VHH binders against Protein Abitram (abitram). Designs and how they scored, part 7

Target 1, 175 residues: Protein Abitram (abitram), of Dictyostelium discoideum (Social amoeba) (q54td9)
Amino acid sequence: MRTLIERYYSQYYFIDTTITDPNLTEDQYVNQHTNELAVIGVAPSHPVLQQEISKIEFKENAINNEVSGVRKTGGFKLQSNTILCVITCSNGKEYFLRSCIKGKLLEINKELINNPSLLKTNHATSGFLAIVEPMIKDKFMENPGLIKFEEYHKLRNIPIQKGPVFLKDNTNDED

## First folded at step 23 (VHH)

Design x6 (from w2 with G108S)
Fold by OpenDDE, last read:
Structure x6 (fold): chain B 175 residues (1-175), chain A 125 residues (1-125)
Amino acid sequence: as target 1 above (175 residues)
Amino acid sequence: EVQLVESGGGLVQPGGSLRLSCAASGFTFSKYWMYWVRQAPGKGLEWVSEISPRGGYTKYPNSVYGRFTISRDNAKNTLYLQMNSLRPEDTAVYYCAKGTDFWEHTWSSADMDVRGQGTLVTVSS
């Protein structure tokens, strides 16, 4: 399956509002392309990026997920709280990463299974978790826990750098 | 039949410690998320802690964070709650609860389906 990740995205972030301690937050990004597809990944603030990763696992149905036809029939239905993958660190710590949005799973990043370090080295680009077709296309912000790029940076005290919002790594171009 | 049996409760002074245990049977313990919840007199059920099937993920509310530690021994089908620095407000009946399968976790109270009979913890001078 051809990777559907393109160069420019609107960036959103999923924040677990039940956690008040910033050090315990497990933030994820949702990058939405102009074609409305969303790329799900680990936000820069996510604590997993400070860990040594030993393994990344996806649910079997996600691995075997097949989307076919012009209408993209099939696919695994996702809720915003659906677990996409589990990251196991060398110390035994586990992180559970979610869809963050309601939609249909189109693709998982299988490269993460074989090369878990990719998540840390390229979390914003080639280290993405999955591609999701959003169920809510016109009202994307109605997904619970999603905040905009600017709000995220303010919340987490991360300086906004000048330049493009998102650029994919060239290594992600696989047919 | 799913069975959960809590033990280890009792009377303790403020600042003291207790370790609760929960013996699980009737299901594949190692495949399920597990929880501790508590009910204080005149109050509703409060979530106290959760742990993933493999034990690599734990979560606590602010009320007990840093004081309580959830753990599990899958070989023994046993869930534990180490409670340190106990306070009078920790007085409650403590229950262990069964959650969802590994991949089915939704971070919702709805994930808990069965709980034990509970064990009473009283923190008093």
Scores: ipSAE 0.839, ipTM 0.926, lowest interface PAE 0.4, mean pLDDT 89
Fold by ESMFold2, fold request of step 24:
Structure x6 (fold): chain B 175 residues (1-175), chain A 125 residues (1-125)
Amino acid sequence: as target 1 above (175 residues)
Amino acid sequence: EVQLVESGGGLVQPGGSLRLSCAASGFTFSKYWMYWVRQAPGKGLEWVSEISPRGGYTKYPNSVYGRFTISRDNAKNTLYLQMNSLRPEDTAVYYCAKGTDFWEHTWSSADMDVRGQGTLVTVSS
């Protein structure tokens, strides 16, 4: 592992293992930071990444959560299957993206509303969907429906990619 | 009063096709997820398809994927199931079902409301 994600996140995926048709793999990632917060987004296998997106709509409670500043106290409570947003493609196809884990919504990525292309160009980074404080933070695999990074890549037949080598880099992160 | 009226069933030979209809009334049809389910002789209810309120998302089990197509016409309050390449195992009474509204759809708490008399599909040589 060489990237910032590989160093500071544990990478999990929420998938239906019975689905093998690549046009139907509605997979999402769940990246848990070392501080135990989770970043939720669209996995590389998700068919929406091959579509022209016309709009992304978030559930009203998710939008109000960010506007109200309720990040620290309370916040929108999530079940793993709670729909957070719907993506409408130019051909009329819809995709539903969910929380994947039980927890508290800290933030949605509101930039997706005004710039849906971020989802496709930067799905693992600035195109994330949401940040969640998980209910089950310790022993994260106790969250139902998750599989680990290596199993995901094996099941989806996706090669494991390595990040670039960092040379002479001066950042706040300690690698 | 929510009403769901299925039609279009009949006797067909293996490999044949049928198109089922479900006329909906008593609720705002376009707000709800809709389903087709079936009950074969000697079996319980089996889910066979789902469609989102706006029609942009559909899903099928492997047993019918590639052969059945769910669709809806929200202007006519009608749900459809196109059934191709029919097999004897598709013999069943077919029902449509009303689901939850747009944002409440979940795999863990799906609410399928079966109300109609169904329509019989018999696939026999």
Scores: ipSAE 0.728, ipTM 0.864, lowest interface PAE 0.8, mean pLDDT 85
Fold by ESMFold2, last read:
Structure x6 (fold): chain B 175 residues (1-175), chain A 125 residues (1-125)
Amino acid sequence: as target 1 above (175 residues)
Amino acid sequence: EVQLVESGGGLVQPGGSLRLSCAASGFTFSKYWMYWVRQAPGKGLEWVSEISPRGGYTKYPNSVYGRFTISRDNAKNTLYLQMNSLRPEDTAVYYCAKGTDFWEHTWSSADMDVRGQGTLVTVSS
């Protein structure tokens, strides 16, 4: 549900503000959970959502990623521009999806390999790309290139549909 | 030894067209991102196009979008730039550049390895 995302995540977007042609906006979302982990996926403005997808390929290191221990050591280290996957469309067009933030790869969504259409039908939920442990967890906007939910929707001229306004109390567990 | 040889430049009227070629050798051409860049007289290098190793992704700055088309023929180790609706502002020496491997692509200009002498395009009445 949309209301569950609003309750448990802070929503950010990784975009190139110099691109205004909607056929060229290769935008991605970065949703930080209250536990500080980030979920990376395809933003609503991305042109791939209007394409027929034939396959999704992940970098071999991402597929074979091994994370263990309380510190999550041994995981694949990411820069914001690290390519995680390539989407090939039925017309031969390619799109490259990236980490968006510096951190450590915890998991890719391997369901996308077997069911690429999930990216389009559920892009904000079960069609996510990856889970990342961010290097910069506090003051998340210090991660370069991010903008917040309201600014993204204004810049891309996308209508906002929100669930009910939630009121917070002294415990964050209920948010 | 990586070699890039640009050709196809010349004098052309505004509104005209040219097709540039870049012959590549000394590396596995099909594995690398490729670029066109240009240098106007007295100015720095300006990125004008990029293409993925398989040819399925291309990108252009606003200054040339809709007028220029990058393409590649991996069987012939050749990169192309079709330039239409040319303007005096397109006057420059054009270079091709070798990029990184498929998965290593970044936004950095350090990706681009410019090696050739370039080919001069002059757009003038």
Scores: ipSAE 0.720, ipTM 0.864, lowest interface PAE 0.9, mean pLDDT 85
Fold by OpenDDE, look of step 23:
Structure x6 (fold): chain B 175 residues (1-175), chain A 125 residues (1-125)
Amino acid sequence: as target 1 above (175 residues)
Amino acid sequence: EVQLVESGGGLVQPGGSLRLSCAASGFTFSKYWMYWVRQAPGKGLEWVSEISPRGGYTKYPNSVYGRFTISRDNAKNTLYLQMNSLRPEDTAVYYCAKGTDFWEHTWSSADMDVRGQGTLVTVSS
């Protein structure tokens, strides 16, 4: 059964432009589907993937977010800098993950609350953070800090594999 | 009323160390991001350090990275700044500043809305 995340997306990455140290790579991905919805998650360069995760928390408003109807009315309004969740590592270290784009929150991945390790094992797929309806659909790059797939790979010195662009978890880096 | 009182400043030689403290009152200290900022003579306000409410996240500018360490004791409503390997360019009045609530954090300098009277740090041979 092919999951939504296993499909082809336009891949963008959020880079914290306030960080001047290139070694600080708290990067996130924004995968935009053909239906314009965006899946937000942790980029492979993010240091949290090297940590032991103790818990993942979402803001109460996000947890209680209700979207209903064909028009998907309701939902929490997000700014690009809105914190979606907080990750606490076993050593007490915290990471704050953000929306990265303006839009409406459609869904958070509640599975991460019950199974925090999912973020590490499947960060590119089932370990996503949230699904967001973008406010800016045609001008996605107007979101601050958002860069394209190719630019991200260049910036982080990650080789681009030939062929179709697939969402890859850490376990699939050796394709 | 929110109050922040800095202490621990003084005169030190280059390469020396100081530990600053900030006593906070008038708000639930453990719920807010906290900052250290500094102002050198004739210069503008510079961000020096950031810490999350629970203390699990810290951030520093390149100018002080590896030399300064921010920490907090929420039970004592106190913020700290350990400053090592001090340089003459670190000479400034240092302020602690109150940030936003835990979930309301942004990357804006506007997040720091209240600060104390400051404590003077002078690094000179």
Scores: ipSAE 0.825, ipTM 0.917, lowest interface PAE 0.5, mean pLDDT 89
Fold by OpenDDE, last read:
Structure x6 (fold): chain B 175 residues (1-175), chain A 125 residues (1-125)
Amino acid sequence: as target 1 above (175 residues)
Amino acid sequence: EVQLVESGGGLVQPGGSLRLSCAASGFTFSKYWMYWVRQAPGKGLEWVSEISPRGGYTKYPNSVYGRFTISRDNAKNTLYLQMNSLRPEDTAVYYCAKGTDFWEHTWSSADMDVRGQGTLVTVSS
């Protein structure tokens, strides 16, 4: 399932609409594959990427209820506001990362537990948080706070690189 | 039984400061999100601040952002609200409120289930 991150996705971003101050943004990305599975991660605008990360924790139930096998057994129901993981920074600051979409949890990135720095070095790829099967298949945009790629880039004043949408860890996109 | 007892309210002049405390008992304080809310005369409850169980996450509405600071001492089962640069519009009864446990937080007002009797803060010249 991890190999999904190497493919092309429809990119969405979760914006906490309760936060009005642009300096307090905690944005996440939701990358949806053609098979409708979504990869959840930290957006390049997220302040955690400028922090020293001490640990990443996942809910115990999330860990124990991952989907396994060909028949995709297991998983648990997620709301868009369900906490997926908590990132603790060296200065004690905590970031709570959400599902962003309603769905079923398929996989969490356990590698982040053992290698928290992976989130910073590869937030757009191998540093993903979780894989989620959306429950709103035909109404993906009905998830609260979810906006499209173009809208996100406009909102956060992030230049859009010309060409195919490719997941990049480097935030220094050249025009 | 969950008990929350607020203290520290009083009369203060505009621009002044006040520190509220909330003594918590009857539950494992360190496991729960905590909140301050307030109710001004003739108005409904307004969320003022929230803090995660470990204290590493705090959030404020625009109305108090930059002026109020929520903190907690889990060893003392106490929640605090430092209020600086107080304004007349900050006049209200301030309540301490208990939230959800660590992982059950949903960023909703529904997360708050119990609050204390409150302490009155009056900001007036």
Scores: ipSAE 0.837, ipTM 0.929, lowest interface PAE 0.4, mean pLDDT 90
Fold by ESMFold2, fold request of step 24:
Structure x6 (fold): chain B 175 residues (1-175), chain A 125 residues (1-125)
Amino acid sequence: as target 1 above (175 residues)
Amino acid sequence: EVQLVESGGGLVQPGGSLRLSCAASGFTFSKYWMYWVRQAPGKGLEWVSEISPRGGYTKYPNSVYGRFTISRDNAKNTLYLQMNSLRPEDTAVYYCAKGTDFWEHTWSSADMDVRGQGTLVTVSS
Protein backbone atom coordinates (compact mmCIF):
# COMPACT_ATOMS: atom_id res chain seq x y z
CA MET B 1 0.00 0.00 0.00
CA ARG B 2 1.25 3.41 -1.05
CA THR B 3 1.26 6.55 1.07
CA LEU B 4 -0.74 9.59 -0.04
CA ILE B 5 2.43 11.40 -1.16
CA GLU B 6 3.61 8.34 -3.12
CA ARG B 7 0.29 8.21 -5.02
CA TYR B 8 -0.03 11.91 -5.95
CA TYR B 9 3.57 13.20 -6.12
CA SER B 10 6.85 12.46 -7.82
CA GLN B 11 9.53 13.22 -5.23
CA TYR B 12 12.77 14.98 -6.11
CA TYR B 13 15.52 16.62 -4.12
CA PHE B 14 17.86 19.54 -4.71
CA ILE B 15 21.15 18.92 -2.89
CA ASP B 16 24.84 19.73 -3.04
CA THR B 17 26.40 16.27 -3.43
CA THR B 18 29.85 17.61 -2.40
CA ILE B 19 28.53 18.31 1.15
CA THR B 20 28.70 15.28 3.44
CA ASP B 21 28.73 16.89 6.93
CA PRO B 22 25.13 16.44 8.20
CA ASN B 23 25.33 19.80 9.98
CA LEU B 24 25.75 21.48 6.55
CA THR B 25 23.34 19.59 4.26
CA GLU B 26 20.98 22.37 3.18
CA ASP B 27 18.83 20.00 1.15
CA GLN B 28 15.38 20.82 -0.17
CA TYR B 29 12.62 18.72 -1.65
CA VAL B 30 10.76 19.40 -4.89
CA ASN B 31 7.56 17.33 -5.13
CA GLN B 32 5.75 17.44 -8.46
CA HIS B 33 2.02 16.79 -8.16
CA THR B 34 0.12 14.87 -10.86
CA ASN B 35 -1.26 18.28 -11.97
CA GLU B 36 2.42 19.20 -12.73
CA LEU B 37 2.75 21.92 -10.06
CA ALA B 38 5.75 21.66 -7.75
CA VAL B 39 5.75 21.92 -3.97
CA ILE B 40 9.03 23.22 -2.53
CA GLY B 41 10.13 22.54 1.05
CA VAL B 42 12.93 21.58 3.42
CA ALA B 43 14.26 18.03 3.11
CA PRO B 44 14.59 15.75 6.16
CA SER B 45 18.38 16.22 6.10
CA HIS B 46 18.26 20.01 6.47
CA PRO B 47 19.92 21.18 9.71
CA VAL B 48 17.21 23.79 10.33
CA LEU B 49 14.94 20.92 11.44
CA GLN B 50 17.19 20.51 14.50
CA GLN B 51 17.21 24.24 15.35
CA GLU B 52 14.91 26.47 17.37
CA ILE B 53 13.36 28.81 14.80
CA SER B 54 12.83 32.45 15.76
CA LYS B 55 11.52 33.89 12.49
CA ILE B 56 10.73 33.02 8.87
CA GLU B 57 10.90 35.92 6.40
CA PHE B 58 9.75 35.88 2.78
CA LYS B 59 10.75 38.38 0.11
CA GLU B 60 8.14 41.17 0.00
CA ASN B 61 7.26 40.50 -3.66
CA ALA B 62 6.53 36.85 -2.83
CA ILE B 63 4.16 37.84 -0.02
CA ASN B 64 2.22 40.16 -2.35
CA ASN B 65 2.10 37.69 -5.26
CA GLU B 66 -1.50 36.63 -4.52
CA VAL B 67 -3.77 39.69 -4.45
CA SER B 68 -7.40 39.33 -3.32
CA GLY B 69 -8.35 36.43 -5.61
CA VAL B 70 -6.78 38.04 -8.69
CA ARG B 71 -3.65 36.60 -10.29
CA LYS B 72 -1.46 39.32 -11.72
CA THR B 73 -0.02 38.90 -15.20
CA GLY B 74 3.67 38.00 -15.17
CA GLY B 75 3.64 36.76 -11.54
CA PHE B 76 6.81 36.27 -9.56
CA LYS B 77 9.38 34.64 -11.87
CA LEU B 78 11.90 32.30 -10.26
CA GLN B 79 15.34 31.03 -11.12
CA SER B 80 16.53 27.86 -9.42
CA ASN B 81 18.70 29.92 -7.04
CA THR B 82 16.08 32.57 -6.20
CA ILE B 83 15.79 32.97 -2.43
CA LEU B 84 12.22 32.25 -1.27
CA CYS B 85 12.73 32.81 2.44
CA VAL B 86 15.27 33.19 5.19
CA ILE B 87 14.92 31.29 8.46
CA THR B 88 16.51 32.91 11.51
CA CYS B 89 17.20 30.62 14.48
CA SER B 90 17.24 31.66 18.12
CA ASN B 91 21.06 31.54 18.17
CA GLY B 92 21.29 33.97 15.25
CA LYS B 93 22.08 31.39 12.54
CA GLU B 94 20.39 32.01 9.21
CA TYR B 95 19.31 29.56 6.51
CA PHE B 96 18.34 30.55 2.99
CA LEU B 97 15.75 28.42 1.20
CA ARG B 98 15.49 28.64 -2.59
CA SER B 99 13.14 27.79 -5.44
CA CYS B 100 15.33 24.91 -6.69
CA ILE B 101 13.70 25.13 -10.13
CA LYS B 102 12.92 27.73 -12.78
CA GLY B 103 9.27 28.66 -12.88
CA LYS B 104 6.59 31.02 -11.66
CA LEU B 105 5.69 31.44 -8.00
CA LEU B 106 2.02 30.60 -7.47
CA GLU B 107 1.85 30.64 -3.67
CA ILE B 108 3.91 30.85 -0.51
CA ASN B 109 2.82 29.02 2.62
CA LYS B 110 1.51 32.04 4.54
CA GLU B 111 0.89 29.89 7.64
CA LEU B 112 4.67 29.84 8.19
CA ILE B 113 4.72 33.62 8.75
CA ASN B 114 2.59 33.33 11.90
CA ASN B 115 3.37 29.71 12.85
CA PRO B 116 6.99 28.82 12.01
CA SER B 117 6.75 25.58 14.03
CA LEU B 118 4.83 24.00 11.11
CA LEU B 119 8.13 23.86 9.23
CA LYS B 120 9.53 21.46 11.84
CA THR B 121 6.44 19.45 12.80
CA ASN B 122 5.09 19.01 9.24
CA HIS B 123 7.97 19.82 6.86
CA ALA B 124 6.78 17.43 4.12
CA THR B 125 3.07 18.35 4.40
CA SER B 126 1.53 21.55 5.80
CA GLY B 127 5.01 22.98 6.45
CA PHE B 128 5.89 23.41 2.76
CA LEU B 129 7.52 26.67 1.59
CA ALA B 130 5.99 27.40 -1.80
CA ILE B 131 4.07 26.14 -4.80
CA VAL B 132 5.73 26.77 -8.17
CA GLU B 133 4.55 26.35 -11.75
CA PRO B 134 7.67 24.78 -13.29
CA MET B 135 9.11 25.97 -16.58
CA ILE B 136 10.10 22.37 -17.37
CA LYS B 137 7.16 20.19 -16.30
CA ASP B 138 7.48 17.37 -18.84
CA LYS B 139 10.52 15.12 -18.25
CA PHE B 140 11.01 16.83 -14.90
CA MET B 141 14.56 15.50 -14.44
CA GLU B 142 15.67 17.95 -17.13
CA ASN B 143 15.51 20.59 -14.38
CA PRO B 144 19.19 20.91 -13.41
CA GLY B 145 20.41 19.68 -10.05
CA LEU B 146 17.60 17.28 -9.11
CA ILE B 147 18.08 13.83 -7.65
CA LYS B 148 15.27 11.25 -7.36
CA PHE B 149 13.87 9.95 -4.07
CA GLU B 150 15.84 6.69 -3.93
CA GLU B 151 19.18 8.27 -4.86
CA TYR B 152 18.68 11.01 -2.24
CA HIS B 153 18.09 8.50 0.55
CA LYS B 154 21.13 6.44 -0.50
CA LEU B 155 23.44 9.48 -0.74
CA ARG B 156 22.32 10.85 2.64
CA ASN B 157 22.08 7.42 4.33
CA ILE B 158 18.58 8.24 5.55
CA PRO B 159 16.17 5.36 6.07
CA ILE B 160 12.89 5.83 4.29
CA GLN B 161 10.30 6.68 6.95
CA LYS B 162 6.82 5.45 6.09
CA GLY B 163 4.24 8.22 6.22
CA PRO B 164 0.47 7.90 6.35
CA VAL B 165 -0.80 5.35 3.87
CA PHE B 166 -3.68 6.04 1.54
CA LEU B 167 -6.58 3.91 2.81
CA LYS B 168 -8.66 4.09 -0.38
CA ASP B 169 -7.36 3.55 -3.91
CA ASN B 170 -9.33 5.53 -6.51
CA THR B 171 -7.43 4.24 -9.56
CA ASN B 172 -10.69 2.74 -10.90
CA ASP B 173 -12.50 6.08 -11.16
CA GLU B 174 -14.37 6.60 -14.40
CA ASP B 175 -13.54 9.57 -16.61
CA GLU A 1 33.63 54.56 -5.20
CA VAL A 2 33.55 51.05 -3.76
CA GLN A 3 36.86 50.52 -1.96
CA LEU A 4 38.10 47.29 -0.38
CA VAL A 5 41.48 47.24 1.42
CA GLU A 6 42.89 43.90 2.52
CA SER A 7 45.56 43.51 5.21
CA GLY A 8 47.06 41.00 7.64
CA GLY A 9 49.01 38.76 5.27
CA GLY A 10 52.54 37.55 5.85
CA LEU A 11 54.92 34.61 6.05
CA VAL A 12 53.92 31.81 8.42
CA GLN A 13 55.00 28.24 9.01
CA PRO A 14 52.71 25.28 8.30
CA GLY A 15 50.25 24.86 11.17
CA GLY A 16 50.33 28.58 11.94
CA SER A 17 47.54 31.12 12.03
CA LEU A 18 46.77 34.49 10.47
CA ARG A 19 43.85 36.87 10.65
CA LEU A 20 43.05 38.90 7.54
CA SER A 21 41.05 42.13 7.56
CA CYS A 22 39.16 43.93 4.80
CA ALA A 23 38.24 47.59 5.33
CA ALA A 24 35.22 48.53 3.24
CA SER A 25 33.99 51.95 2.12
CA GLY A 26 31.82 53.58 -0.56
CA PHE A 27 28.75 51.42 0.01
CA THR A 28 26.38 50.40 2.84
CA PHE A 29 28.48 47.45 4.04
CA SER A 30 25.76 45.83 6.19
CA LYS A 31 23.41 45.38 3.19
CA TYR A 32 25.72 43.15 1.17
CA TRP A 33 26.93 39.58 1.04
CA MET A 34 30.72 39.47 1.38
CA TYR A 35 33.33 36.97 0.22
CA TRP A 36 36.92 35.96 0.55
CA VAL A 37 38.64 34.64 -2.59
CA ARG A 38 42.25 33.74 -3.24
CA GLN A 39 44.64 33.37 -6.15
CA ALA A 40 47.54 30.95 -5.86
CA PRO A 41 50.61 31.55 -8.08
CA GLY A 42 49.72 30.71 -11.68
CA LYS A 43 46.13 29.82 -10.82
CA GLY A 44 42.73 31.41 -11.21
CA LEU A 45 40.56 32.82 -8.46
CA GLU A 46 39.22 30.34 -5.91
CA TRP A 47 36.25 31.03 -3.68
CA VAL A 48 37.21 30.67 -0.01
CA SER A 49 34.22 31.85 2.03
CA GLU A 50 30.97 33.77 2.08
CA ILE A 51 28.96 35.53 4.77
CA SER A 52 25.43 36.94 4.75
CA PRO A 53 24.79 40.68 5.28
CA ARG A 54 23.72 40.13 8.90
CA GLY A 55 26.46 37.58 9.60
CA GLY A 56 24.16 34.68 10.42
CA TYR A 57 25.10 32.49 7.44
CA THR A 58 28.59 31.39 6.45
CA LYS A 59 29.81 28.85 3.90
CA TYR A 60 33.17 27.31 3.00
CA PRO A 61 34.51 24.87 0.41
CA ASN A 62 35.82 21.53 1.69
CA SER A 63 39.42 22.70 1.19
CA VAL A 64 39.19 25.18 4.10
CA TYR A 65 36.17 24.02 6.10
CA GLY A 66 36.99 23.67 9.79
CA ARG A 67 40.20 25.72 9.47
CA PHE A 68 38.96 29.12 8.24
CA THR A 69 36.32 31.34 9.82
CA ILE A 70 34.75 34.34 8.07
CA SER A 71 33.22 37.07 10.21
CA ARG A 72 32.13 40.70 9.91
CA ASP A 73 31.77 43.75 12.12
CA ASN A 74 29.07 45.88 10.50
CA ALA A 75 29.66 48.73 12.94
CA LYS A 76 33.29 48.98 11.75
CA ASN A 77 32.63 48.13 8.07
CA THR A 78 35.22 45.38 8.35
CA LEU A 79 35.34 41.80 7.07
CA TYR A 80 37.66 39.21 8.66
CA LEU A 81 39.13 35.82 7.81
CA GLN A 82 40.64 33.81 10.65
CA MET A 83 42.92 31.18 9.13
CA ASN A 84 44.12 28.34 11.37
CA SER A 85 46.15 25.18 10.68
CA LEU A 86 47.64 26.75 7.58
CA ARG A 87 49.09 24.53 4.87
CA PRO A 88 51.51 25.26 2.01
CA GLU A 89 48.62 24.99 -0.49
CA ASP A 90 46.95 27.98 1.24
CA THR A 91 49.73 30.20 -0.18
CA ALA A 92 47.95 32.84 -2.26
CA VAL A 93 46.98 36.47 -2.58
CA TYR A 94 43.74 36.86 -0.65
CA TYR A 95 41.04 39.32 -1.71
CA CYS A 96 37.73 40.32 -0.23
CA ALA A 97 34.79 40.79 -2.58
CA LYS A 98 31.52 42.68 -2.42
CA GLY A 99 28.44 40.63 -3.32
CA THR A 100 24.81 41.43 -4.00
CA ASP A 101 22.28 42.76 -1.50
CA PHE A 102 20.38 40.44 0.88
CA TRP A 103 17.72 38.90 -1.39
CA GLU A 104 19.71 38.76 -4.63
CA HIS A 105 22.38 36.27 -3.55
CA THR A 106 23.13 33.49 -6.04
CA TRP A 107 25.87 30.90 -6.35
CA SER A 108 27.14 32.63 -9.53
CA SER A 109 30.65 34.11 -9.55
CA ALA A 110 29.19 37.09 -11.48
CA ASP A 111 28.00 38.41 -8.09
CA MET A 112 31.52 38.79 -6.65
CA ASP A 113 33.20 42.20 -7.10
CA VAL A 114 36.96 42.05 -6.42
CA ARG A 115 38.42 45.59 -6.12
CA GLY A 116 41.44 45.58 -3.79
CA GLN A 117 45.13 44.76 -4.34
CA GLY A 118 44.89 41.80 -1.95
CA THR A 119 47.16 40.64 0.85
CA LEU A 120 49.80 37.96 0.32
CA VAL A 121 49.81 34.89 2.54
CA THR A 122 52.87 32.63 2.24
CA VAL A 123 52.90 29.30 4.13
CA SER A 124 56.41 27.82 4.11
CA SER A 125 58.77 25.97 6.40
Scores: ipSAE 0.720, ipTM 0.863, lowest interface PAE 0.8, mean pLDDT 85

